VHH binders against q96fz2. Designs and how they scored, part 202

Target 1, 269 residues: q96fz2
Amino acid sequence: CGRTSCHLPRDVLTRACAYQDRRGQQRLPEWRDPDKYCPSYNKSPQSNSPVLLSRLHFEKDADSSERIIAPMRWGLVPSWFKESDPSKLQFNTTNCRSDTVMEKRSFKVPLGKGRRCVVLADGFYEWQRCQGTNQRQPYFIYFPQIKTEKSGSIGAADSPENWEKVWDNWRLLTMAGIFDCWEPPEGGDVLYSYTIITVDSCKGLSDIHHRMPAILDGEEAVSKWLDFGEVSTQEALKLIHPTENITFHAVSSVVNNSRNNTPECLAPV
Key: E = the ipSAE of ESMFold2; O = the ipSAE of OpenDDE; V2 = 0.75 times the mean of E and O plus 0.25 times the DockQ between their complexes.

## First folded at step 11 (VHH)

Design R1 (framework vhh_8pnl_2; at its last look DockQ between E and O 0.51; V2 from the best seeds 0.00; counts 0 for: unsure alone 60.7 < 65)
Fold by ESMFold2, look of step 11:
Structure R1 (fold): chain B 269 residues (1-269), chain A 120 residues (1-120)
Amino acid sequence: as target 1 above (269 residues)
Amino acid sequence: QGQLVESGGGLVQPGGSLRLSCADAGSIFSDYDMAWYRQAPGKERELVARIYIGGSTNYADFVKGRFTISRDNAKSTLYLQMNSLKPEDTAMYYCAKPYRWSGSTPLDYWGQGTRVTVSA
């Protein structure tokens, strides 16, 4: 998982993240650093994307069921990193394999501190290698969406003319992540950065790619992953598994160039 | 709730030009894909042009190169440069943030509109 779309305006995105606290009251997450949010149809590693995390990470006696939304750098920079330039990390932290998460210091340490986050996106892109050629077909992969009157099928939209309406009540993809906080040795602001946990792909996606992000399907899974005050690491890791509750469609090769920031990146072809 | 305020409409002769502006005083302008719509008397609103957060644009077929949509994120302003105007372009023109729909018409985030009249 190395490319996503997260294009909704921050106020629309915030409303899509409505949740219930432990008292059953509907709430919206509180933003940290909202001005760092950069919506785009085509997000790649090292860019900022919004994540959810527990308020308890920022306020010592806070209710751990309350949520903060904040932009973080994709590509976890470990707190122990000593160089001044995080782009010089010698290893890729875009993703974290679930089967080795407790073996890698870069992921084990922040996980032990309860630094769990939910990575938000419209969906993610994956490239399928075609047999008999080196060409790759990109797909946009996302939660099944509630159909509109004109859709008539499972999925977001059936035609280009109806595609714009799909965002009216889009269900955001919610992926399990781990974050860390890095203090630059030369000083400056603390860098918040995340990795996306991956698992073996479900059967429905195995023809596209052998790995998928660990998707948290539903509010109970999201709440348990975020609430490090009440849910232990061992219990949280039980939430990390493939899901078949996913859909996809082929997209144009426009998405291949990460500089292209246009709805054509995710439009069905 | 945000305010979208259109301006620059008026009466022009066929072949003339107008530049419409839409000021966004109360919202996060740079986050939004933006659009111009128009509504002629007795007709439903129709898309004129879109500009996306990445800067790319899309135009209705009837525009045929006559109109140019643009935005200035620093001024939180959307523009529509209208050239080679025809009587068929007579309509109320609306600035929109189209994220909710009823049929083909966005439900939310409309301006009050500015009238364009092209007199033969």
Scores: ipSAE 0.600, ipTM 0.812, lowest interface PAE 1.7, mean pLDDT 87
Fold by OpenDDE, look of step 11:
Structure R1 (fold): chain B 269 residues (1-269), chain A 120 residues (1-120)
Amino acid sequence: as target 1 above (269 residues)
Amino acid sequence: QGQLVESGGGLVQPGGSLRLSCADAGSIFSDYDMAWYRQAPGKERELVARIYIGGSTNYADFVKGRFTISRDNAKSTLYLQMNSLKPEDTAMYYCAKPYRWSGSTPLDYWGQGTRVTVSA
C-alpha cells in the first residue's frame, strides 16, 4: 500500500469514528494534534494521516478501551534512529509484512510495547499491471458501503453520476498499523509515525495486486487491536489476515501524480 | 453544523462586475471543498464553480473565464468574482459545502443565498 485517500473533514471523521468503550458507553475519539491533519484525496508516504490509538498511550491509568485520534507520519521512524533527519532511513517502513513483523526490530519493538494503531482512510489505491504493456491501471479499494434510504445498495461505485451519493455515511477503511515515537537527537518535538501491516491479497483482489493492507473489519476487531492493555500481542496478531469484505473500482490516471488532490483521484471511470 | 452566509449580491448592468462572499461560521473551513451554485426562476439549481481543498478549481461551461472562485482559509471565507455579467446570470447564488453527511438524517450545507440581478 503506497497511496491512500483521507479527505473527510475533521468533524465528519470524528463522527465516523464513534465507538463504544468497554462499559458500553457511546464515545467520540478525542483529537491529539488536530492541526497536523490535512485532508487529501491522494495521501502518500511521509505525509500525515489520522490514526486511532488507545488513550492509555498518553495517560497513565486511562481506560485502554478509550480511543484517541491523531495525525501521524506515514513511514515508521524507529525510536532508536540516531540521525537527525528521518529521510535518511535506509529501509522502507511504509509497510510491514505480517509474516516478518516479529523478525524486524523496527516493528517488533514498538509492537511489543503495545504501540498498535488503526490507520484511517477512505480507501487505498493499487495499480494493476496490464498484460503485455508497461501501463498500470489504478484502482480505488474500500469497504462496501451500506445503502442509504435514498440510494440503492452501493456495493461498488458503478457510475460517476451516483458517486456523490456514495459519500453519504461513508464507512472508513480501518487498517492495522504499528506506530513508534522518535525523539530527534537535536531536540524538538517527538515524532509519531506509523507503518501499515500488509498481508497476501484476498481472492477478490488478487488479480489487481498480490498484497493488501491488513484490514480490521468491524468494531470488535478494531477494539481488540487498539486495546493493548487487555489484549496481548499474540492475540492481536490473530486479527491480521486477508479479508474478502472489500470492493473496488477503476479510477483515472490522475491519481498517479501525488500532487493531484481532487475528487477525480477516487472517482470511478 | 456550519452556517454559511452569502453576501455581495445586487443589481448590476450588463458587462458589470460583482464580488460575492460566503462566510463560514461553523466547522473548519479549510477541511471542505467549497462551491457556488445558482438558481434562476423556474430553473434547476446548477453548479457555477468549485474550489477544492487542494486549491484547484472547476467551472461550469457557461462561466467561460468570466468568474473566479477563491478562498481565504484564515478568514473562513469563499469568494466569487464575477466579471462581464450577462442578463442570463440573473439568479439566486448559493454557497455550499458539496459534502454530504448523514447521521440520522442526510445534511446538506447550504447558505441562504444572495440575489444577483443583471439588467439594463
Scores: ipSAE 0.705, ipTM 0.849, lowest interface PAE 0.5, mean pLDDT 91
ESMFold2 (binder alone), look of step 11: mean pLDDT 76; pTM 0.770

Design R2 (framework vhh_8pnl_2; at its last look DockQ between E and O 0.54; V2 from the best seeds 0.00; counts 0 for: pae E 5.1 > 2, unsure alone 60.2 < 65, grease 27.8 > 24.2, SAP .745 > .668)
Fold by ESMFold2, look of step 11:
Structure R2 (fold): chain B 269 residues (1-269), chain A 120 residues (1-120)
Amino acid sequence: as target 1 above (269 residues)
Amino acid sequence: QGQLVESGGGLVQPGGSLRLSCADAGFTFTDYDMAWYRQAPGKERELVARIYIGGTTNYADFVKGRFTISRDNAKSTLYLQMNSLKPEDTAMYYCAKPYRWSGSTPLDYWGQGTRVTVSA
């Protein structure tokens, strides 16, 4: 998982994140740093994307079931990193394998601080290796949508005038992440950054790629992953597994160039 | 509930040009795909042009290369350059943020429109 789409306007995204707190009250997450939100059809590592995290990370004695939404840098910068430039990090932190998360200092340390987050996207892109060529077929992968009929036919898209209806009440993909907070050695603002936990792909995706993000399917899973005040690391890690509740379609190679920020990136071909 | 204000409409002769502007006072202009729509008397509102958050554009077939949509994110302003105007382009032109959410609060935002009249 190295590319996502997260293109909805901030107010639409916020409403899509409506949730219930532990007391059963309907709420919207409260934003931190909303001006850093940069919607795009084509997000890559080092860019900012919105994540959910517990309010308890920011407020002593807060209800740990209450959620904050904040843009964070994709590519976790460990709190112990000593260089002044995060691009000098000698290892890739875009993803974190679930089977080694407790063995890697970059991920174990923030996880032990309860720094669990939910990474939000419209969906993610994955490239299928094509036999006989170095060309790869990109796919857009996302939750099944209530108003979208998936048939596997060559054309699932309706006319362009119906594009807005595709995103009507879109169910955002919710991926399990770990974040950390890095204080630059020369000073300046604290950098919040995240990694996406990965697992072996489910059967439905195995022909596309052998890994997938750990998807949190449903509000119970999201709530337990976020609530580090009530849910231990050991219990939270039980939520990390593949899911078959996923769908996809092939997209054009326009998405290959991360500078292409256009709905064609995720349109079916 | 929109904060979009169109300007630049008026009376023009066939073959003439106009440049429409749409100012958005909102802080989130850059989050939105933007569009121009038009509505002629007795007709339904129709899409003229769309510009996505990444700058890619789409045009209705009737535009035939005569109009150009653009945006200036620093000024939170959407533009429509209209060339080679024809009498059938006479309409009220609307600026829009065409996203919808079908929950209890609709998010579609439309301007009040600016009138374009092309008189033979």
Scores: ipSAE 0.230, ipTM 0.637, lowest interface PAE 5.1, mean pLDDT 86
Fold by OpenDDE, look of step 11:
Formats: structure tokens, sequence, C-alpha cells
Structure R2 (fold): chain B 269 residues (1-269), chain A 120 residues (1-120)
């Protein structure tokens, strides 16, 4: 996963992340550093994206089932990194493979500390290789959307004219992530950054791409992944697997340029 | 959520100019694509211009370079500079904020509108 969309306004995003805590009380996640949120139809690594994480990471004795929403840098910067510039990392931390998550220090250490997060997106982009050509067709991949009275069910073949109607109650894609905290050697603000865990693609996506983000489907999966106070690393990792509960449609080549930031990026062609 | 308030409408002669403003009382102005719509009597509401969060703009075909949409994020205000106005441009002009979480309500936030009349 190298490109996502996250363009919902902060208020809409917050409401879309409504949840029940351990006691069954309806809650909205509180924002940490909301000014760092920059909505975009075309998010690339090194940009900031909103993630959910347990309140317990910030507040001692907090209920670990409570959620915080915070923009973090895409591309995990390990806490042990000693260079002054995160761009000097010699390895790619945009993604973490599920099969080697426990083998790599950069991911194992923060995971062991309970630093699990849910990366929020409208969806993610993937490029299909065209046989016999160097051309790649981009696709937007997301959760199936529920039919509302005002909008039809969004399948793989929704028309552009109906596309705007689907965003009223958009179900956000929830991807499993690991985050870390890095203190610059020269001082300054602590950098929070994340990696997206990837798995082998489900059957439905296998023709497009062989890898997909680990998607946490449903409130229970999201809650368990976030609640590092009650759910062990071993139990949490059981949640990491491919899911067939996704849909996709072809989009224009506009998304190929990371500078393009318009609805055309994710609109069906 | 903030209310959109349009202003700047009025009576103008053909070939004249107007500048419409839309003030957003909300705190998340910068998070939204913004748009101007218009509705003439007996006609359907139509898009005039849109400005995206990335700053890109889109105009209806009838604009033909006569109008310019812009935004001041510091003031949470949307603008529509209208030049070379024609009688056909006579309409109620609305400011809109798309993609709100509304449930059973309309998908967009709408202002009350400002009336533009182009007449000799």
Amino acid sequence: as target 1 above (269 residues)
Amino acid sequence: QGQLVESGGGLVQPGGSLRLSCADAGFTFTDYDMAWYRQAPGKERELVARIYIGGTTNYADFVKGRFTISRDNAKSTLYLQMNSLKPEDTAMYYCAKPYRWSGSTPLDYWGQGTRVTVSA
C-alpha cells in the first residue's frame, strides 16, 4: 500500500469514528494535534494521516478502550533512530509484512510496547499491471458501502453521477498499523509515525495486486487491535489476515501524480 | 457546524461586475471543498464553480472565463468574482459545503443565498 485517500473533514471524520467503550457508552474520539490533519484525495508516504489509538498511550490509568484520533507521519521512524533527519532511514517503513513483523526490530519493539493503531482512510489505491504493456491501471479499494435511502449500494461499478451521494455515511477503511515515537537528537517535538501492516491479497484482489493492507473489519476487530491494555500482542496478531469484504473500481491516471488532489483521483471511470 | 452566509448580490447592468462572499462560521473551513451554485426562477439548481481543498478550481461551461472562485482560509470566506455579467446570470446564488455527515439531511451545507439580478 503506497497511496491512500483521506479527505473527509475533521468533524465528519470524528463522527464516522463513533464507538462504544468497554462500558457500552457511546463516544467520539478526541483529537490530538488536529492542526496536523490535512485532508487529501491522494495521500503518499511521509504525509500525515489520521490514526486511532488507545487513550492509555497518553494518559496514565486511562481506560484502554477509549480512543484518540491523531495525525501521524506515514512511514515509521523507530525510536532508536539516531540521525537528525528521518529521510535518512535506509529501509522502507511504509509497510510492515505480517509474516516478518516479529523479525524486524523496527516493528517488533513498538508492537511489544502495545503501540498499535488503526489507520483511517477512505480507501487505498493499487495499480494493476497490464499484460504485455508497461501500463498500470489504478484502482480505488474500499469497504462496501451500505445502501441508504438516499444512496444506492456502492459496488465495483458505481457511476460517477451517483458518487457524491455516497459520502454522507461513508464507512472508513480501517487498517492495522504500528506506530512509534521518535525524539529528534537535536531536540524538538516528538514525532509520531506509523507503518501499515500488509498481508497476502484476498482472492478478489489477487488479479489486481498480490498484497493488501491488513484490514480490521468491524468494531470488535478495531477495539481489540487498539486495546493493548487488555489484549496481548499474540491475540492481536490473530486479527491480521486478508479479508474478502472489500470492493474496488477503476480510477483515472490522475492519481498517478501525487500532486493531484481532487475528487477525480478516486472517482470511477 | 457553522452556518454559511452569502452576501454581495444585487442589481447590475449587463457587462457589469459583482463579487459574492460566503462566510463560514465553522472552524473547519479549510477541510472542505467549496462551491457556488445558482438557481434561476423555474430552473433547477446548477453548479457555477468549485474550489477543492487542494486549490484546484472547476467551472461550469457557461462561465467561459467570466467568473473566478477563490477562498481566504484565514477569514473562512469563499468568494466569487463575476465579470461580464449577462441577463442569463440572473439567479439566486448559493454557497455550498459538500460531504457532511448528515444522516437523513441533505449531503451539503447550504447558505440562504444572495440574489443577483442582471438587467438593463
Scores: ipSAE 0.682, ipTM 0.847, lowest interface PAE 0.6, mean pLDDT 90
ESMFold2 (binder alone), look of step 11: mean pLDDT 75; pTM 0.770

Design R3 (framework vhh_8pnl_2; at its last look DockQ between E and O 0.01; V2 from the best seeds 0.00; counts 0 for: pae E 19.7 > 2, placed apart)
Fold by OpenDDE, look of step 11:
Structure R3 (fold): chain B 269 residues (1-269), chain A 120 residues (1-120)
Amino acid sequence: as target 1 above (269 residues)
Amino acid sequence: QGQLVESGGGLVQPGGSLRLSCADAGSTFSDYDMAWYRQAPGKERELVARIYIGGRTNYADFVKGRFTISRDNAKSTLYLQMNSLKPEDTAMYYCAKPYRWSGSTPFDYWGQGTRVTVSA
């Protein structure tokens, strides 16, 4: 996963992330560093995206089932990194493979500390290789959206006319991530950064791409992944697997340029 | 969501200029696409210009390069610079903001409007 969309405004994101805590109380996640959020139809590594994480990471004795929403840098910078510039990191941390998560120090260490997060997105982009050509067709991949009473269940938005209606109650894609905290050697603000865990693609997506983000489907999966106070690393890792509960449609080549930040990026062609 | 308040309308001669402003009292101005609409007496409301969160702008065909939409996120303010005004531009001008889907037509939130009259 090298490209996502996250363009909803902060207030809409907050409401879309409504949840019940361990006591069954309805809650909205609180924002940490909301000014770092920049909505975009075309998010690339090194940009900031909003993630959910347990309140317990910030507050001692907090209920670990409570959630915080925070923009973090895409591309995990390990806490032990000693260079002054994160861009000098010599290995790619945009993604973490599920099969080697425990073999890589950069991911194993923060995971062992309970630094699990849920990366929020409208969806993610992937490119299909066209047989016989060097051309790649981009696809936007997301959760199936449920049309409210007026529009019926829409699997894939197949028409431009219906596309606007699906966003009224958009279900956000929830991807499993690991985050870390890095303190610059020269001082300054602590950098929070994340990696997206990837798995082998489900059958439905396999013709497009062989890998996909580990998607946490449903409130229970999201809650368990975030609650590092009650759920062990071993138990959490059981949640990491491919899911068939996705849909996708072809989009224009506009998304190929990371500088393009318009609705055309994710619109069906 | 905060109230949208338009200003800058008035009486101007043909060929004149006006600058409209729209103040958003909300804290999330920068998260939304914004647009200007207008409504002339007896006519339907029509889109004048739209500015996306990415800075891209779109204009109605009748604008023909005469108007410029811009925004100041720090001030939570939307602008419409109108040059070379014509009598046909006489209308109530509205600032608009979407509620959820920023990429759609922004019909969810409207200001009270500011009146522009172009007359000799």
Scores: ipSAE 0.765, ipTM 0.879, lowest interface PAE 0.5, mean pLDDT 92
Fold by ESMFold2, look of step 11:
Order: structure tokens, then sequence, then C-alpha cells
Structure R3 (fold): chain B 269 residues (1-269), chain A 120 residues (1-120)
């Protein structure tokens, strides 16, 4: 997973993240740094994307079941990084393999601090390369969505009203992530950054790519992953596995250039 | 990204040695885990060895102690030293790097492969 779509306006995104706290009360996540949210059909590493995390990361004695939503940099910058410029990292932190997460200091240390997050997207892109060809076929991959008579297919919705109906009640993809907090040596604001945990692909995706993001399917999984106050690292890691509850369709090569930020990026071909 | 080019395959007798190389024309080689896979006739492609970006290695049980994976990030080259070769090692050998992910995969980049034949 190295490319996502997260294009909803902030207010629509926030509504899509409605949840219940441990007392059963309906809530919306509270934003931090909302001005850093940059919606796009075509998010790549180093861009900011919204993640959910526990309120307890920000406020002493907060209810750990309450959620904050914040834009974070994709590509985890470890808290121990000593250079002044994050682009000087000598290794890739876009993803974190689940089978080595406890072997790599960049991920083990923040995970041990309870720095678990849920990475939000409309869905993610993956490129299929088949044997005997150098061409790659991109796919858009997402949770199954409820069909309605007043919403067209993603490719058929070419008016503002029909497009709004497609994305009304869109079930956001919820991926397990790890974040860290880096203090620049020269001073300035703390940098929040994340990695997406990956697992072996489910059978349904194995012809596209052998790896997939670790998807948290449902509110119980999301709550347990976020709640580092009540759920240990060892228990949380049991949530990290492939899922078959996923769908996809082929898209055009427009998405290949990350500067293309248009609905065509995710439209079926 | 870029093309992966394997070389160093050939015909060897049982007990012999070969050193496979995989050159990466791309400039991001050091940012990826890398792997060697093999495919014998009539069998599925299988992992032989992997090397992580931090330098740690992992080997399939059938090659433990006989093969050594290594990398030279300055030359963007992956290596597989194969010693004590057996007829069952006969296969096409492929190097791979993940496209857009940090792990190795058979569905990312594949090289063209290099043939290894072990026979009397």
Amino acid sequence: as target 1 above (269 residues)
Amino acid sequence: QGQLVESGGGLVQPGGSLRLSCADAGSTFSDYDMAWYRQAPGKERELVARIYIGGRTNYADFVKGRFTISRDNAKSTLYLQMNSLKPEDTAMYYCAKPYRWSGSTPFDYWGQGTRVTVSA
C-alpha cells in the first residue's frame, strides 16, 4: 500500500467517522490541526492524511475510548531520528510488515508506547504486474458499499448530485497504523507521522498483489486498536490479519502520476 | 521501480557453486527489502531468501546453510551465493522488490530470471 484516495471534504469525512465511546454515547472525533487536511483522490507517501488516535495521547486522564482525528505525514519518522530533514531517512517507512514489526526499532519503539492509529481512506490503489509483461494494471480497492437506487456506479456518477449520493454514507477504509512523534533538532512543531501495517494478501487480492494493508473491519476492531489505555500491544496485534471483506475494480493509468487529483483516478475502466 | 536484471545462472554439477546477481537500474534500491524466488518446472514459485532494509536475512528451510543472500546498496545489486547445489535446486531464479510496499513479493517487479541447472 503506497497510494490511497482520501478526497471527502472535512465535514463529510468527520461525519463518516461517527463512533460510540465506551459508555455508548454517539460522538464525532475531535480534530487536531484541521488546516493540514488536504483531500485528494491520489495520496502518496510524504503527504498528510487523516488518522484516528486515542484522546489519551493528548490529554492526561482522558477517556482512552474517545477519538482524535488528525492529519499526519505518511512515512513514519522515528522519534530517535537525529538529522534535521526527514527526507534524509535512509530507509522506507511507508509500510510496516506485520511479521517483522517487533524486529524493527522504527516500529517496535512507538508501538511499545501505544502509538497506534487508524489510517483513513476512501480506499487504496495497487498495481498488478503479471508474469510475461512489463505493464502494470492499477486497481482501486475498498470496503464493499451498500448499493442504492439513487447512487450510480463510481464511473457513472458525473454530476455533482449523483456524485454526492455515491459518497453519502461511504464506508471509509480503516487500516491499522503506527505513528511516532519527532521533535526537530532546530526546534519547531512536533512532526506526527505514520506507517501502514501490511499483511499477506487474502485470496481475493492475491492475483493483484501478495501484500495488503492490515484492515480493521468494524467498530470493535477499530476501538481495540486505538485504545492503548485498555488494550495491550500483545492483544492489539491479534487484530492484525488479512480480510476477505474487500472489493476492487480496475482503473486507468491516470492514477500512476501522483499529481493527478481527479475522480478519474478511481473510476472503473 | 526500474528493471531488475538477473545474471550468473548456468549448468553445474551436484556439489557445485554459483553466484547470482540482480542489478537494479532504479535509484531506490536501498529503500526496499529484496528477495530471491525460484520456480521449478511444474511447481509454484517459492521464496528462497530475503534480506530486509536493515540487513537482516531470512532463508527457506531447504537452503539453510547452503545459500547466502547479500546486497550492495552502493551498486544497487542483490546477490545469492549458492553452494553445495543439488539437482532439486534446478529452477529459474528470480529477484524481486515490492512495488509501493516495503516487503518482497512475487507480484511486484520481477526480473527476467536466470536459469540454474544442476545435473551430472
Scores: ipSAE 0.000, ipTM 0.106, lowest interface PAE 19.7, mean pLDDT 83
ESMFold2 (binder alone), look of step 11: mean pLDDT 78; pTM 0.801

Design R4 (framework vhh_8pnl_2; at its last look DockQ between E and O 0.29; V2 from the best seeds 0.00; counts 0 for: pae E 2.01 > 2, unsure alone 59.1 < 65, grease 27.8 > 24.2)
Fold by OpenDDE, look of step 11:
Structure R4 (fold): chain B 269 residues (1-269), chain A 120 residues (1-120)
Amino acid sequence: as target 1 above (269 residues)
Amino acid sequence: QGQLVESGGGLVQPGGSLRLSCADAGSIFSDYDMAWYRQAPGKERELVARIYIGGSTNYADFVKGRFTISRDNAKSTLYLQMNSLKPEDTAMYYCAKPYRWSGSEYFDYWGQGTRVTVSA
């Protein structure tokens, strides 16, 4: 996975991430560093994207089922990295293969510390190789959305009371990630960065691309992946597998240029 | 109270000009694509113009270069400069915060509208 879309405004994104804690209380995730979020139809590595993570990572004695939303840098920078410039990393950390996650120190160490996150996106892009040509057809891949006849009225979420109803049919793509915290040698702010775990593609996507993000399908999977206080690494890793619960459509070549940031990127052709 | 407040409407002669404003008092203005819609009596609401976060713009076919949509993120304000107005432009004009999902447009907020009347 080398390109995603995450263009929802912060308030809409927050509502889309509504959840129940372990007590059954309806909650919205709290933002950390909201100013680092920039909506985009065309997110590339090294950009910031919003992720969900357990509140327990920030607050001692916090309920580990509570969620925080935070923009993080795409491309994991390991905590042990000693160079002053993250761009000097000699290996690609945009993705982490599920089969070798425990073999790579850069991923194993933060995972062992419970640094699991859910990367949020509208969807992700993949390019299909055209047989006999050097041309690639891009596809936008996302969760199936339930089109209710009332979809036109979704705009009327004027009241906090109705926000749950508005989002009953909305599903953000939830990808399993690992994050780490890096302190620059020269001082400054701690850098939070993430990698997306990848798996072999499902049958439905196999003709488009041979690999796909590890998608966490459903609130239970998301909750278990995030809750490093109650769910062990071994149990969490059981959640990492391909899913058939995805849909896709062909998009224009506009998305090929990472500088393009318009709805045309994800629009069906 | 609606988070979006339109202003600048009024009575104008054919060929005249108006500048509409939409003030956003709610969520982070810079996160949203913005659009102007209009609704004439007995007609359906229609898109006039949209401006994306990146600054790109899109206009309805009937605009034909007469209108310009712009935004000031620092002021959380959307504008519509309307020149060469025609009687057919008579309508209630609405400000909106559209966003897209899988190619479909959704709206989070609508203003109350500002009335534009073009008459000799």
Scores: ipSAE 0.681, ipTM 0.850, lowest interface PAE 0.5, mean pLDDT 90
Fold by ESMFold2, look of step 11:
Structure R4 (fold): chain B 269 residues (1-269), chain A 120 residues (1-120)
Amino acid sequence: as target 1 above (269 residues)
Amino acid sequence: QGQLVESGGGLVQPGGSLRLSCADAGSIFSDYDMAWYRQAPGKERELVARIYIGGSTNYADFVKGRFTISRDNAKSTLYLQMNSLKPEDTAMYYCAKPYRWSGSEYFDYWGQGTRVTVSA
């Protein structure tokens, strides 16, 4: 998983993240650094994307079931990294394999501190290697969406009249992540950055790619992954598995260039 | 209704030009895909043009290269340059943030509109 779409306006995104705390009270997540949110149809590693995390990471004695939403850098920068420029990190931290997460120091250490987050996106892109050709076929992959009388399909998005109906009440993809906090050696603000946990693909995606992000399907899974105050690392890791509750469609090669920020990136072909 | 204010409409001759503006006082203007809609007398509301957050655009078929949508995020302003105007372009023109979330809360905000009249 190395490319996503996360394009909704921040107020729409915030409402899509409505939740209930452990006492059953309806809430919206509280933003940190909202001005760092950069919506785009084509997000790549090193860009910022919004994640959810427990309020307890920021406030002593806070209710750990309460959620913060914050933009974080995609590509975890370990707290021990010594260079001045995070782009000089010489190993790939965009993803973290679930089968080795407790063996890799870059991921084991922050996970042991309860630094679990939920990475938000409209959906993610993946490239299928096709037999008999050198071409790779990109797909847009996302939760099945509930159709209402006013909903549209993504295929109708190329019509100006129907674009808003595609995204009405969109169910955001919720992926399990780990984050860390890095203090730049020259000083400045702490850098928050994340990795997306991956698992073997479900049967439905195996023809596209052999790996998929670990998807947290439903509020119980999201709540347990976030709540490091009440849910141990060992219990949280039981949430990390493939899901078949996913859908996809082929898209054009426009998405291949990460500079292309257009709805065509995710339009069906 | 709230923070969107259209301007620049008026009476023009066929073949003439107008430039519509839409000022948005909202603090999150740059997050939104934006659109112009119109409603002619006796007709349903229809999309004219849309501009997406990355700068790409989409136009209704009836525009046929005559209109150009643009935006200035620093000024929180949406524009529609209308050239080669025809009598069938006569309508009330609205700018909009065409998103909806939850049935009772619409993020699809419309201004009061600006009237464009092209003489028959």
Scores: ipSAE 0.550, ipTM 0.802, lowest interface PAE 2.0, mean pLDDT 87
ESMFold2 (binder alone), look of step 11: mean pLDDT 76; pTM 0.786

